# Ledger of designs, part 378: VH-VL binders against q9umr5

Target 1, 268 residues: q9umr5
Amino acid sequence: SYKPVIVVHGLFDSSYSFRHLLEYINETHPGTVVTVLDLFDGRESLRPLWEQVQGFREAVVPIMAKAPQGVHLICYSQGGLVCRALLSVMDDHNVDSFISLSSPQMGQYGDTDYLKWLFPTSMRSNLYRICYSPWGQEFSICNYWHDPHHDDLYLNASSFLALINGERDHPNATVWRKNFLRVGHLVLIGGPDDGVITPWQSSFFGFYDANETVLEMEEQLVYLRDSFGLKTLLARGAIVRCPMAGISHTAWHSNRTLYETCIEPWLS
Key: E = the ipSAE of ESMFold2; O = the ipSAE of OpenDDE; V2 = 0.75 times the mean of E and O plus 0.25 times the DockQ between their complexes.

## First folded at step 18 (VH-VL)

Design pn105 (framework fv_nofazinlimab)
Fold by ESMFold2-Fast, scan of step 18:
Structure pn105 (fold): chain C 268 residues (1-268), chain A 122 residues (1-122), chain B 112 residues (1-112)
Amino acid sequence: as target 1 above (268 residues)
Amino acid sequence: QVQLVQSGAEVKKPGSSVKVSCKASGGTFSDYAISWVRQAPGQGLEYLGYIIPIFGTARYNEKFKGRVTITADKSTSTAYMELSSLRSEDTAVYYCARGSYDSTAYEPFDYWGQGTMVTVSS
Amino acid sequence: DVVMTQSPLSLPVTLGQPASISCRSSQSLVYSDGNTYLYWFQQRPGQSPRRLIYKVSNRDSGVPDRFSGSGSGTDFTLKISRVEAEDVGVYYCMQGTKWPFTFGQGTKLEIK
């Protein structure tokens, strides 16, 4: 029998975005119980990520309790960061596959065609001023805004991503690492034609240096220090990287080839 | 020079709604947060919420969630605070305030509007 | 929520004498960036609040040097070295470190 699947949506999104994904799962794994969490929809997705983590945590606890064999997470875009934190704060999660669908795991820095109403080109270089303040950190976007030209401000002021990535120390870091390492598989999905996630390699724990040159996961201090367990997971054979070209940001959950190649194999 | 100019005093019946405006001049409206604070007669200051216009949405104090709506119109450099289902205890002066940037840091509340008296009476 | 407690709530002062207002928070106001987001505001009768002090001890432009802020962690003080007639009003502390942002009750400074 198939483990239940929990789906966590992204920025300005809702459960309606996943109708094709649910169709694909039903075709290949009939009988799978799929729960698309209908929390923090639309503009509510701008609430601070720790608040979203708490709300999603309350929703997933009874689902996990009813599935002693384990569950799978499919977490899209910003939702992938929510799921990162869930796996760290829950002492008793039973997640087998964590499928991160084009999520900015090392942060976001970019003016994109899809987000120009939020990030006009002139604002990209100045967004750090408001984001790295208590006022800015009450918005989800600022929780993972990672300006490579002001990395010191990101490290010191980020209330979410810098902590969950172990880029800044936290009293709970050891427990968060232990909890995260309980995951069976970390499946990373993303690609160069996404058009929103910038740099797209953020979905694979790569990110810009101060010159906007992308350094891959194995070159990151987070990986080298094994801050939350990436190096341990890779050594265990638990990290899957599934890049795919030709897929735009809003199409990751509705492309059949992507589903068959990157998602279907991990839905035992 | 930066100025925040608010709409005039209003008298409202219980159960109605009020919408107070705050027009900013002298500066870039989208770059900073605009806060709303109220003060009931003879009482202290109470924080309602704030908006960062570029994100297009606001943060509300949970005490007012569901009744308060803060919006911003970037084309007119005007922020609005709407409070619905008014009760007599909502009688207060409502203030808008904004911040500015000190080099690399946001500094809130350096500019305040003149206040708008909202009286709720039957 | 962070509770901000001011004392005294009523402060009668003789003209030319010093005045001191205490503000205590229920938890540390030090943000992860090392800054302490503690503010002091003055509200004169019939006027909007005016920010006097930001980040504990920084005086705003145009604020007389007789006003000074000090403190750390959870214990903060606003001092007026020599009270003048125009200082009459209510003084509020505020924290901006943790949402929801909260004010103290206010201290009414009166000339006796």
Scores: ipSAE 0.779, ipTM 0.897, lowest interface PAE 1.1, mean pLDDT 91

Design pn106 (framework fv_nofazinlimab; at its last look DockQ between E and O 0.81; V2 from the best seeds 0.86)
Fold by ESMFold2-Fast, scan of step 18:
Order: sequence, then structure tokens, then C-alpha cells
Structure pn106 (fold): chain C 268 residues (1-268), chain A 122 residues (1-122), chain B 112 residues (1-112)
Amino acid sequence: as target 1 above (268 residues)
Amino acid sequence: QVQLVQSGAEVKKPGSSVKVSCKASGGTFSDYAISWVRQAPGQGLEYLGYIIPIFGTARYNEKFKGRVTITADKSTSTAYMELSSLRSEDTAVYYCARGSYDSTSYEPFDYWGQGTMVTVSS
Amino acid sequence: DVVMTQSPLSLPVTLGQPASISCRSSQSLVYSDGNTYLYWFQQRPGQSPRRLIYKVSNRDSGVPDRFSGSGSGTDFTLKISRVEAEDVGVYYCMQGTKWPFTFGQGTKLEIK
């Protein structure tokens, strides 16, 4: 009946965080097989994103194989970037809805209350020095740290996000684009009161320019060049944007109204 | 000026664990990589792992996986390296080191601790 | 892992003469940013190592100008233009381009 749902968690997170989401899915789509992947939990979420992609890939292959009619992905926060890469590296994925739940699709640049215990407020402007080095790139946070004042360093040193966004060339770019375009729907969710994802429009492929003015997806070079298929998906009618105010970063997977409005319609 | 001071020499039995400390003074602690390197008597240098204290976790050389744990306490500017299931081949001087910033880039191993001799014998 | 191979492993040198140490990597050390993360360290007897050179050719503050680093890709050289008595010790190269970071075996420099 309903396609299976695979859930990928975020930074410092685990499968436990999705108990409310599982209840909502069970209530509206009874009988749905939901698998919350219990990999790279807690501190292990700081491991390099390409390492996480490999591990999650191994976990999703058997789930996809036994569901020939397709699966849905719900990918939260950092997990949305893992899912972006999964869809690009797998030439045989059968994902229908990819639901990106407040994920920093164009990167992160900001000190937030959620991360305040990790960073003094003043460190935002200096993090580029360690992140854009081989030492920093061994940590997931640095893989998508996108300092708009040092965009040249981001483009050249990012081992993950700049590559999957097609912002820097890669030998596999054409294949990654072809694979990503196999997705049925790209459902983007986020909002101004998130408090962690900075700028919050990163969840919708918007991002800061050098003056910290947000440029939306359609103004981004990755969209205009169709580097991994966003322009093609939008023309196909396959991109869904679902912004919602009043939701903090840790509440996206436990807010009933958010679920009913932005997630439920895409779980066939 | 920046100085790294390590804890004193240890003599341990096979199968036990050892925890070496590295206290930083002068300069900033949290936003630098703190590396741990060892040197067996008469042998070369071997990289164990490193921590960036602001991220609160470490990267370990797979050769030591499951045996080495590196932690940091920002409030005391102290990094720790714990090595478990000790073998005689773990007898070595253990060094901590941290980097510096040259202009706009991070450069590792600018400052080194004095070393801690760990002897594993029965 | 990237293997770092130094030669020679033992380097007896007459005081005042030049000395040269080779370091070869099993893979290119050029990072995506165009930088080469190759380092040279000196360890005098009974002392902690000291960084001499970072990113192939940049000399640390306080390091005498008789020390120079050069190379590219997989082949690197540390050169001492005229050896002084205080230069006695073991010299190590290290790569920081690919995790895990690895050291060469070391070159022991001795005065004849």
C-alpha cells in the first residue's frame, strides 16, 4: 500500500528524536514501514559527510531493493545533505519523495542558540581558518560551513557541499546530476524561526552574498547553470516549497501542524 | 607565550590503560587542533589522532581504533589522551601539539609539549 | 594511507658543508585548494620535535635561513646550506593532505 519511509537524522541526533514523527505517520498512513536509520548517532554525526553517505548507502540499498514501487526519504537538518549525496551517488535509487526538513542545502554561516554551547558568538567570523583545511574537513560541520566573506576558500576547500552542489567541478558531476534527477519530488521545508540554520533560506537553496544579503534559489549560479538539476526539477513541477514560521530547529520532526501541512501530502 | 605542559611519566602493566594530560597556557585553546603523536624508543613519529575542542570530538588513526580516546576540557584548557589495552609495543614518549594561524590559514604543530614517557612492562 | 619515504635514513655531514634530505609520498599531496600540506620537523637529542617548514617551503619564525624546503606533488627536499653543530638531530617530513596524517621514517643527521 504505502511506500516505505526512510528517516535520516541530523547533527548530534539519533533515531529517538523521531518518535512523534513515527506516531503522526502511523495515524495518517497506517501500515507504512518506517525505518529510522540508527547510524552516526550523537558525536558520530561529526564524522566526514562522505563517510556518512557510504554508511547510509549500505543501509538503504536493501530497503530500496525490497520496495520496487519506490520509497520516501525524510531527512532532517544535516541529514538532508547526506540524502542529497545519496541521490547523486546511487544510479539505482527509487526515491519518490525526498523531504528535506530544515537542511542547510547551500551551507551554514552563523552562531545559533542550538550551537551556542559549542561556539562563542565571536567565532563565526574565524571558523573559516580551521574549517577550510584538511584538519577541519574531517568534521561534518566544516563540510557545509559556507562563509560568504571567504567564498573562494569554501569553493576550493569544501570536500563535500561545494561538490554536490556543483559549485566546484568534479569528474562525476554529470552522473550525479542524472541520478539526482530520478527523484519524484523534492520537498523543501524550513522557516525563519528555526534559530539554528543560518540563513534559514539555506533550506530552500537561498544564501548570503558577500554583504550578507540573502539571494533566493533562482538567483544562485547552481540553479542558473542547472548544475545538479534544480532548474530541471522546478520546470518539471517536482520542487515543493513549504516554509512555516514559529518552528524552532528541534521541533520540525515533532510539530503536528507542520507534519499535516508539509509532510503528510507527500507520503503516498 | 603559548606553552603546553604534559603530565609525568607512567609505568603500566600490560592490559591496563593510561591517560596523559596536556595543559595549554597563553593564547587561545578552543579553535586549534590539538594533536597526539608518539615515539617508541629509537623509532620515528606516529600520529594517534587530534581534537578540535570547539567541536567536542576527535579523529583517530584507524591503527588505534577502539583503544585511543582524545578529549578536551575548555574550562581548564587541557587536552587528554587515553590509551587502553596496553601492550609492550605501546612503550613510547607521547607528545601533544597544537597549531597556529599564519595570516589567514591554519598551520599544525607550531607548539609541542615536553613529552610523557609511558613504559609498559610486567 | 599515504606512505612517506625519506632518504637517506642516516646522513653524516662535515661541519660547514651542505646537507639534503629527500621525502617522497605514495600519492600527490596537492589539496583541492592548490596547497601542498607538507611539513618538516627537527628533533634534537632529548628534545621535543620543532616545526621548521610548513606547506613545503614556508620557514617558521626563528628558523635560520640556511634551512629551505622545496618540491611539488610527490617529491620534496629539505636543504641545509651549511650545517652547524646545533643541527644534529633527526629530521621528519609529514603529510597533512589526507587523513590519516603520516610521517616519514626520519633522517639522522650527524657530524663526521
Scores: ipSAE 0.825, ipTM 0.919, lowest interface PAE 0.9, mean pLDDT 91
Fold by ESMFold2, look of step 20:
Structure pn106 (fold): chain C 268 residues (1-268), chain A 122 residues (1-122), chain B 112 residues (1-112)
Amino acid sequence: as target 1 above (268 residues)
Amino acid sequence: QVQLVQSGAEVKKPGSSVKVSCKASGGTFSDYAISWVRQAPGQGLEYLGYIIPIFGTARYNEKFKGRVTITADKSTSTAYMELSSLRSEDTAVYYCARGSYDSTSYEPFDYWGQGTMVTVSS
Amino acid sequence: DVVMTQSPLSLPVTLGQPASISCRSSQSLVYSDGNTYLYWFQQRPGQSPRRLIYKVSNRDSGVPDRFSGSGSGTDFTLKISRVEAEDVGVYYCMQGTKWPFTFGQGTKLEIK
C-alpha cells in the first residue's frame, strides 16, 4: 500500500485549494490516505511561522505515528517553509518524500502584479525596515522576507528563515541538520511563469546576490557550507529538481501534467 | 508633520461594543505599526494589539481573547479598534500610536493620538 | 509574557535634585539582531504619553540632555540629572523584544 500523504497550504490559502490534487492522487494511487491540514487558513496564515510550525507539528505527530513505514509531505508556497522547519525540529519524523511545490525556500523579494495588494511596487525596497524588527517578525511574510540589498539585516533579524537555513549560529543547528537529513527525497518544483515567488528560483534554493543576479543552489553559501544538509542530500542523489514553465502560482496543485511529471513518481 | 486624530469620547452600556477611529495625516501610513494601548483611570498602560496596514491583519494581546478587532483603511489612512462585550473594567482612555524610522531602524510609539475616553456604565 | 517591574512606584523629589528609576525584565531583552528593545515614556498630567528614550540609551529629538537611559540584559535605569517642575508625571518602561510587548507599572514623579 501507499504511504500516507500530508498536504500543507500556503499564504492566504485553505485546504479546499487542493481538491484537484486529491483527485489526482486518488486516481493514480487508490487507497492512499491523504490529509490536507486545515490550520492557519486565510489571514491566519500571516501568524508567525514558528507558531504555525508548532500547530502543524501537533497535527502531524499522530499521522506519522500510525504510519511507521513513513509519510510524504506536499507543501505549497509558504507551506514549504513550514514543512522544512518541521523536518528540522522533529527528531522523530518519518518523512520519505518532501515535495516543495513552488515554495520560497531562499526567501521572497517580490512586488508582482498578482500580489500588488500585499506588496505595493513602491514599498518592496523599504519593507526591510519594518520586517527586520520585532514588530515585523510577528508576521509570516517578514519571517522569510529576504532583501538582497540588506543581507546583514536579514541575517541578524530574521527569526525564522536565517535560522532554518543555518545562516546564523544557534544552539540547535547541529540537531536540526541531522533531523532534516533523515528525509528520503527532496523534490523541488517551480517555474519561471509562477508570477508570485520572486525570484522564482527561490523554489530551487536559488536567490539574488546584491546586484539582483540569481545565484543557483550550488553557488549559495548555505549549500557550499552544507549548513543544513543540501550538499549532503545532493551527493546522496536525494534532490530532485522538476521545473515546469507555463504554470501560474495558483495553478500548481490543479495541473494534471505537473502532477504526473513531478509529484506522482515520489508518492511510493 | 505626522498627526493622529482619534474619534470622540463614548459612553456605552455593558455588553455593547465600541469602535474607535484613528486618522493619520501629514505622513505615510501603510508600512508602520499602528498600535492600540489603553489606560484605565489612575492605572498604567496596557497594550491591546497592532496592525501593519500593508499586511491587512493585526496581532492581538491574547488577554483580550478575541474581544478586540483592529483594522485599517488604507484609502482614508484610518485605523480602527473595536472592543466587544464591554464590561465596566473596560472603562479607559484608548490611545493609538504610530512608529517612525530612524535611518534603517523601526522605532515604535513616536506619534500618539489624543486619546478616546470610553466609559462603560449602566 | 515578559514582566516589566519598575521601582520605585512613587518618587517624590526636590527640584534640582537627581532622580533614578529602575526597570527590570523577567528575561533578557536582547534580540537576535543584538539590539535591546527597551523604551522609556513620559506622561505629563492630562497628556498622552511621549517617548523619551529608545533602545535603552538613545534620547529622542527634543528631549533634554538631563534625561539618560542605561542598562543591559534585564536591568535598566532612567536618570534625570536635575529634576525640573515640568518633569512631573508618570514614567513607563516598555519592552519590544518579545510579543506581547509589555509596559512596567509606572513611576509617579512628584516635586517635594
Scores: ipSAE 0.826, ipTM 0.915, lowest interface PAE 0.9, mean pLDDT 91
Fold by OpenDDE, second read of step 19:
Structure pn106 (fold): chain C 268 residues (1-268), chain A 122 residues (1-122), chain B 112 residues (1-112)
Amino acid sequence: as target 1 above (268 residues)
Amino acid sequence: QVQLVQSGAEVKKPGSSVKVSCKASGGTFSDYAISWVRQAPGQGLEYLGYIIPIFGTARYNEKFKGRVTITADKSTSTAYMELSSLRSEDTAVYYCARGSYDSTSYEPFDYWGQGTMVTVSS
Amino acid sequence: DVVMTQSPLSLPVTLGQPASISCRSSQSLVYSDGNTYLYWFQQRPGQSPRRLIYKVSNRDSGVPDRFSGSGSGTDFTLKISRVEAEDVGVYYCMQGTKWPFTFGQGTKLEIK
């Protein structure tokens, strides 16, 4: 039998968004028990990410307990960060494949048309002020806002991303790294036509430097320092990168070709 | 200069709801947190919650157990605070307040509304 | 929740004399960025609160220099070097480090 699949949604999402994904899984892997976690839906997805991590943890623990052979995680957009944190804090998870589906794994510094309503240019320029404050950090978006022009503020004020990345020293860094390294495979999915994740390479742990030049994963300090295990995972062949063009952000979970190419191979 | 103008005094019965408005003028609206604080007669200040309008949702003090709803209308630069299932102990002056930015930081409560008295009585 | 405790709750002062208000937090108010988000507010009779001090010791524009804030960690103080008649009112400390943000009980300053 196939291992259970747990799905975690993204910002402003609900379980309904994954109806096509469920169909694909059912068709190609009949009998698979798929659970789309219906927590922190809609506007509730703006709650602090650590709060979300705790809620999702409570939901996945029973599922994992019933699946001693392991489970697969499919985590979309913001959900990918939630899942990474989840795997970092859980010392007893049994995740075989962690599929990060178009997630801003290295943070967000977006200013796209899609996000203009949320991140207009003027807002983008000033967002660091509120986001890197106690008031801002109570919202999920600020938890992974990564302003390359205000790196010191990010490193010091980010209450989520900087911590799970091990970019700021904290007493749990070693343990979180150990826990995260329990994952069998890290499958990173994203693409240049996403239109939301900015830069889109963030889905592959690439990100802007101070000049807004995109550097790849292997150039990042978190990789070079192996602060949360990326270098180790790559060395043992546990990282899979699956870029795909022509897919908008809201279509990653509903594209059959993407599913067959990037998701299905890791559901066995 | 930034000004916050709140709606007028309200008299409500227990179990009903009240919605107080706070209109901001003299600056931008969407990227500033608007906080709501109340003060019962002769008592201290209590933080209800706050909204960052651009995010479209608020952070609430869980003490109120979901009775408080804070919203913002960016088109009118107006924030709202609705309190449901009113009780006598909800009788208080309700204040809205807005923060501001300096070159590198955000600071709350730079500007205050004039307050709205809400009286809950049977 | 972080409990803010002010002392004293009532502060009678002679005009021209100094005044001091203490505010203690139940836990450290130092944020991850190294800042301490402790604020002081003044509320004159019949008026809305007014921010006097932000981040422990920064005086707002228009606030007389006879007001000063100090402290660190869990212990903070607001001082008035020479109390004037216009200083009558209630003073509140507030922490903005940990949600939910909380106020002290208030200190009522009055003239003897």
Scores: ipSAE 0.924, ipTM 0.967, lowest interface PAE 0.5, mean pLDDT 95
ESMFold2 (binder alone), look of step 20: mean pLDDT 91; pTM 0.935
OpenDDE, look of step 20: ipSAE 0.923; ipTM 0.966
ESMFold2, look of step 21: ipSAE 0.825; ipTM 0.915
ESMFold2 (binder alone), look of step 21: mean pLDDT 91; pTM 0.935
OpenDDE, look of step 21: ipSAE 0.924; ipTM 0.966
ESMFold2, look of step 22: ipSAE 0.821; ipTM 0.913
ESMFold2 (binder alone), look of step 22: mean pLDDT 91; pTM 0.933
OpenDDE, look of step 22: ipSAE 0.924; ipTM 0.966

Design pn107 (framework fv_nofazinlimab)
Fold by ESMFold2-Fast, scan of step 18:
Structure pn107 (fold): chain C 268 residues (1-268), chain A 122 residues (1-122), chain B 112 residues (1-112)
Amino acid sequence: as target 1 above (268 residues)
Amino acid sequence: QVQLVQSGAEVKKPGSSVKVSCKASGGTFSDYAISWVRQAPGQGLEYLGYIIPIFGTARYNEKFKGRVTITADKSTSTAYMELSSLRSEDTAVYYCARGSYDSTGFEPFDYWGQGTMVTVSS
Amino acid sequence: DVVMTQSPLSLPVTLGQPASISCRSSQSLVYSDGNTYLYWFQQRPGQSPRRLIYKVSNRDSGVPDRFSGSGSGTDFTLKISRVEAEDVGVYYCMQGTKWPFTFGQGTKLEIK
């Protein structure tokens, strides 16, 4: 039988967004138990990411306990960062495939149509003022805001992303790395037509330098230092990169070709 | 000049709810964060929560979990604090206070409202 | 929660003399960015609080230079070099480093 699948949604999202994904899984892997976690929906997705990690952790523990052969995670957008932290804080996770659907793994920096709806004035250059404070860090979007022009503020003030990426030291870093490395496969999915995740290469651990030139994963200090295990996973053959053009941010979980190409092969 | 003007005093029965308003004038409302702080008669200050209007949601002190709701209406530049299931120990002056974004970053409490006395009595 | 403890709670002082208020936190208030989110407020009788000092030692616009803040880590002080009649009121410290944000009990400054 197939391993159970746990789905973690993104910013301003709910379980309804995954109805097509569930249909695809049922067609190709009939009998798979799929649980879409209905926590932190809608505006509650703005709660601090560490709070979300705790809530999702409580929800996944009984699911993992009932599946000794292992489980798969499909984590969409912001949900991919929740899953990153979940895999690091759980000493006993049994995750085989961690499938990250267009998640800002190195952070977010850009005025997209989605962000402009939240912030009607051009704001990418000014969001650092509130985000890099204790007040701003109580909101999820600030937890992964990564202004490449204020990298020093990001490194020092980020309460979430800089810590889970090992960009700033943390007492638990060694344990978090050990736990994360227990994952079977890290499947990274994203593409240039996403329109929300900026830069889109953030989904593949690429990101802007101070000149807004994108440097890919292998040029990042987090990779070179192997801060949480990316270099080790790549050497083990455990990282899968699946870029696809023509897919907008809200369509990653409802495109059949994307599913067949990037997701289906990893749902043993 | 920047001002925060709060609604007038309220007398409420135990078990009811109260909704206090805080209207901001001067400056752009979306560039603020609004905090709510209360002070029981003869006692100290207690932090209830805050809202960042551009994010559209608030952060609440766990002590008031389920009873406090903070909202903001950008069209009227007004923040609201609603407290439900009122008890006698909720008798206090309720203050709104602004935090602003400037060249030094974010600084809270640069301007305060005049306060709203809420009395809970049977 | 971070506990903020002020001392003294009652401070009678003679006009023109200095006054000093202590504030101690149960945990370090140094945020990861190197800033210390410690604030001092003044509340005159019948009035709203007014911020005097932000981030330990920075005076707000319009605050007389006889007010000064100092300290680090868990131990902070507000000093008034020469107390004047209008300084009567309650003074509060507050931490904004860790949620939920918390205030000290207040120090009542009175003229004797």
Scores: ipSAE 0.804, ipTM 0.909, lowest interface PAE 0.8, mean pLDDT 91

Design pn108 (framework fv_nofazinlimab)
Fold by ESMFold2-Fast, scan of step 18:
Structure pn108 (fold): chain C 268 residues (1-268), chain A 122 residues (1-122), chain B 112 residues (1-112)
Amino acid sequence: as target 1 above (268 residues)
Amino acid sequence: QVQLVQSGAEVKKPGSSVKVSCKASGGTFSDYAISWVRQAPGQGLEYLGYIIPIFGTARYNEKFKGRVTITADKSTSTAYMELSSLRSEDTAVYYCARGSYDSTGWEPFDYWGQGTMVTVSS
Amino acid sequence: DVVMTQSPLSLPVTLGQPASISCRSSQSLVYSDGNTYLYWFQQRPGQSPRRLIYKVSNRDSGVPDRFSGSGSGTDFTLKISRVEAEDVGVYYCMQGTKWPFTFGQGTKLEIK
C-alpha cells in the first residue's frame, strides 16, 4: 500500500487549507493515510521555529514508527523550514519524499502586497532592527528573515535558519547533516507568481546577493561547502526541481495541475 | 519626550479578570515593543510578556499559562494586559515598559509607566 | 530558565563610601551576536524602576558617572564609587539573552 503522508502547514494557516490536497491524494492514491498536523495553527504559527520543531517532532514520531516502509512529508511555506529542521534533529526518521511547497529555504526578504497586510509600508529595509535580537528571534518570521544588506547580523543573530543551513557553526552540525541526508527525495516546488516568497527562488535555495541579484543554489556557499548535504543530494540524483508559473502563494495546495505534475509522482 | 501612562488602580474579586492599559506618547507606537512586568508587595520584579505591535501578537511567560493576554491598538498607541482567573497571589503593581530599536540594535526598558496597583480580595 | 542571583540582598553603606552589587547567571549571557544582554535597574522608594546600565557597561543618558557596570559571561558587577543619599533603593539585574527574561532578587541599598 501507499506510504503515509504527513502535512505541515504554514504561517497563519491550519489543516483546513489542505482539503483540496487531501481530495487529490484520495483520488490518485486511494487508501493513503494522510495526517495534517493541527499544531501551531493561526497566530500560534508565530511561535519560535525551534519550539514548533519540538512539537511537530512529538507528533510525527508515532506516525513514523507505525510505517516501517517510510513516510512522505508535504510541507507548505514556513512549514517547509520546520520540516528541514525536523529531518536534521531526528536521528531515526524514515522520510522518503520531502515535498517542499513554496518554502523560503534560504530565507525571506520582501515587502510584498501580502506582507503589507501584516506590516507597515517600507518594513522590508527596517525589519532587521527588530528581528536580529533575542526579542525578535522569539517570533517565527524573524527566524528566517534574511536581509542581504545586513548579512553579518543575519549570520550572527539568526537562531534558526543560519544554523540549519550551516551558515553559522553549531556543535550538532555533523549529526544534523547525517540525519538530513537519509531523506530519499527532496522535491522543491515554487514559482515566479507566488507573490509572497521573496525572492521566489528561495524555494529552490537561490537568494539575493548584496546588490539584490539572485544567485541560484549552485552559487551559494551553503551548496559549495555542502554544509547540510545539498551537493551530496544533487550528486545522488535526489533533488527534484519543479517550478510552475501562474500560481499564487495560497494556491500551491489547491491546484490540480500542480499536484499532478509536481506532487503525485513522488507519492509511493 | 516619551511617556507611558497607565490606567488607574483596580480592586477585583477572585475569579474575575482585569485589563490594564498603557498609553504611549512621544514616538511612533509601531517602532517599539511593550513589556509587562509585575511586582507583588515587598517582592521583586517578574516578567509577564511582551508585544511587538507590528507582528500583532505577544510572547508570554508560560508561568502565567493561558491567563495573560497582551494586545496593542496602533490607532490609539495603547497596549493592554489582561489577566484572568484572578487569585489573591496576583495582587501586585503591574508596569508597562517600552523597548526601542535603532541603528545600534534593540534596547528594552528605556521608559516605564507609573504602575497600576491591582488588588485581588473578597 | 536562566536564574539570576544577586549578592548581597541587603547593603547598608555609609554616605561617600563605595558600594558593589554582584549578579551571577546560571548560564552564559553572551548571545550569538557577541553582545551580552545584561541590564541594571534602580527602583527608588515608591517609584517605577529606572534603567541605569544596558549591555553590561553602557550608562544610560542622565545616569551619574559614579555608577559603572562590568563583567562577562556569568559574573557581573554594579559599582557606585561614592554613595549619595539619593541612591537609596532596590537594584535589580536582568538578563535578556534567553527567553523567558529574568530578574535577580534585588539588592536593597540603605544608608547607615
Scores: ipSAE 0.787, ipTM 0.897, lowest interface PAE 1.0, mean pLDDT 90

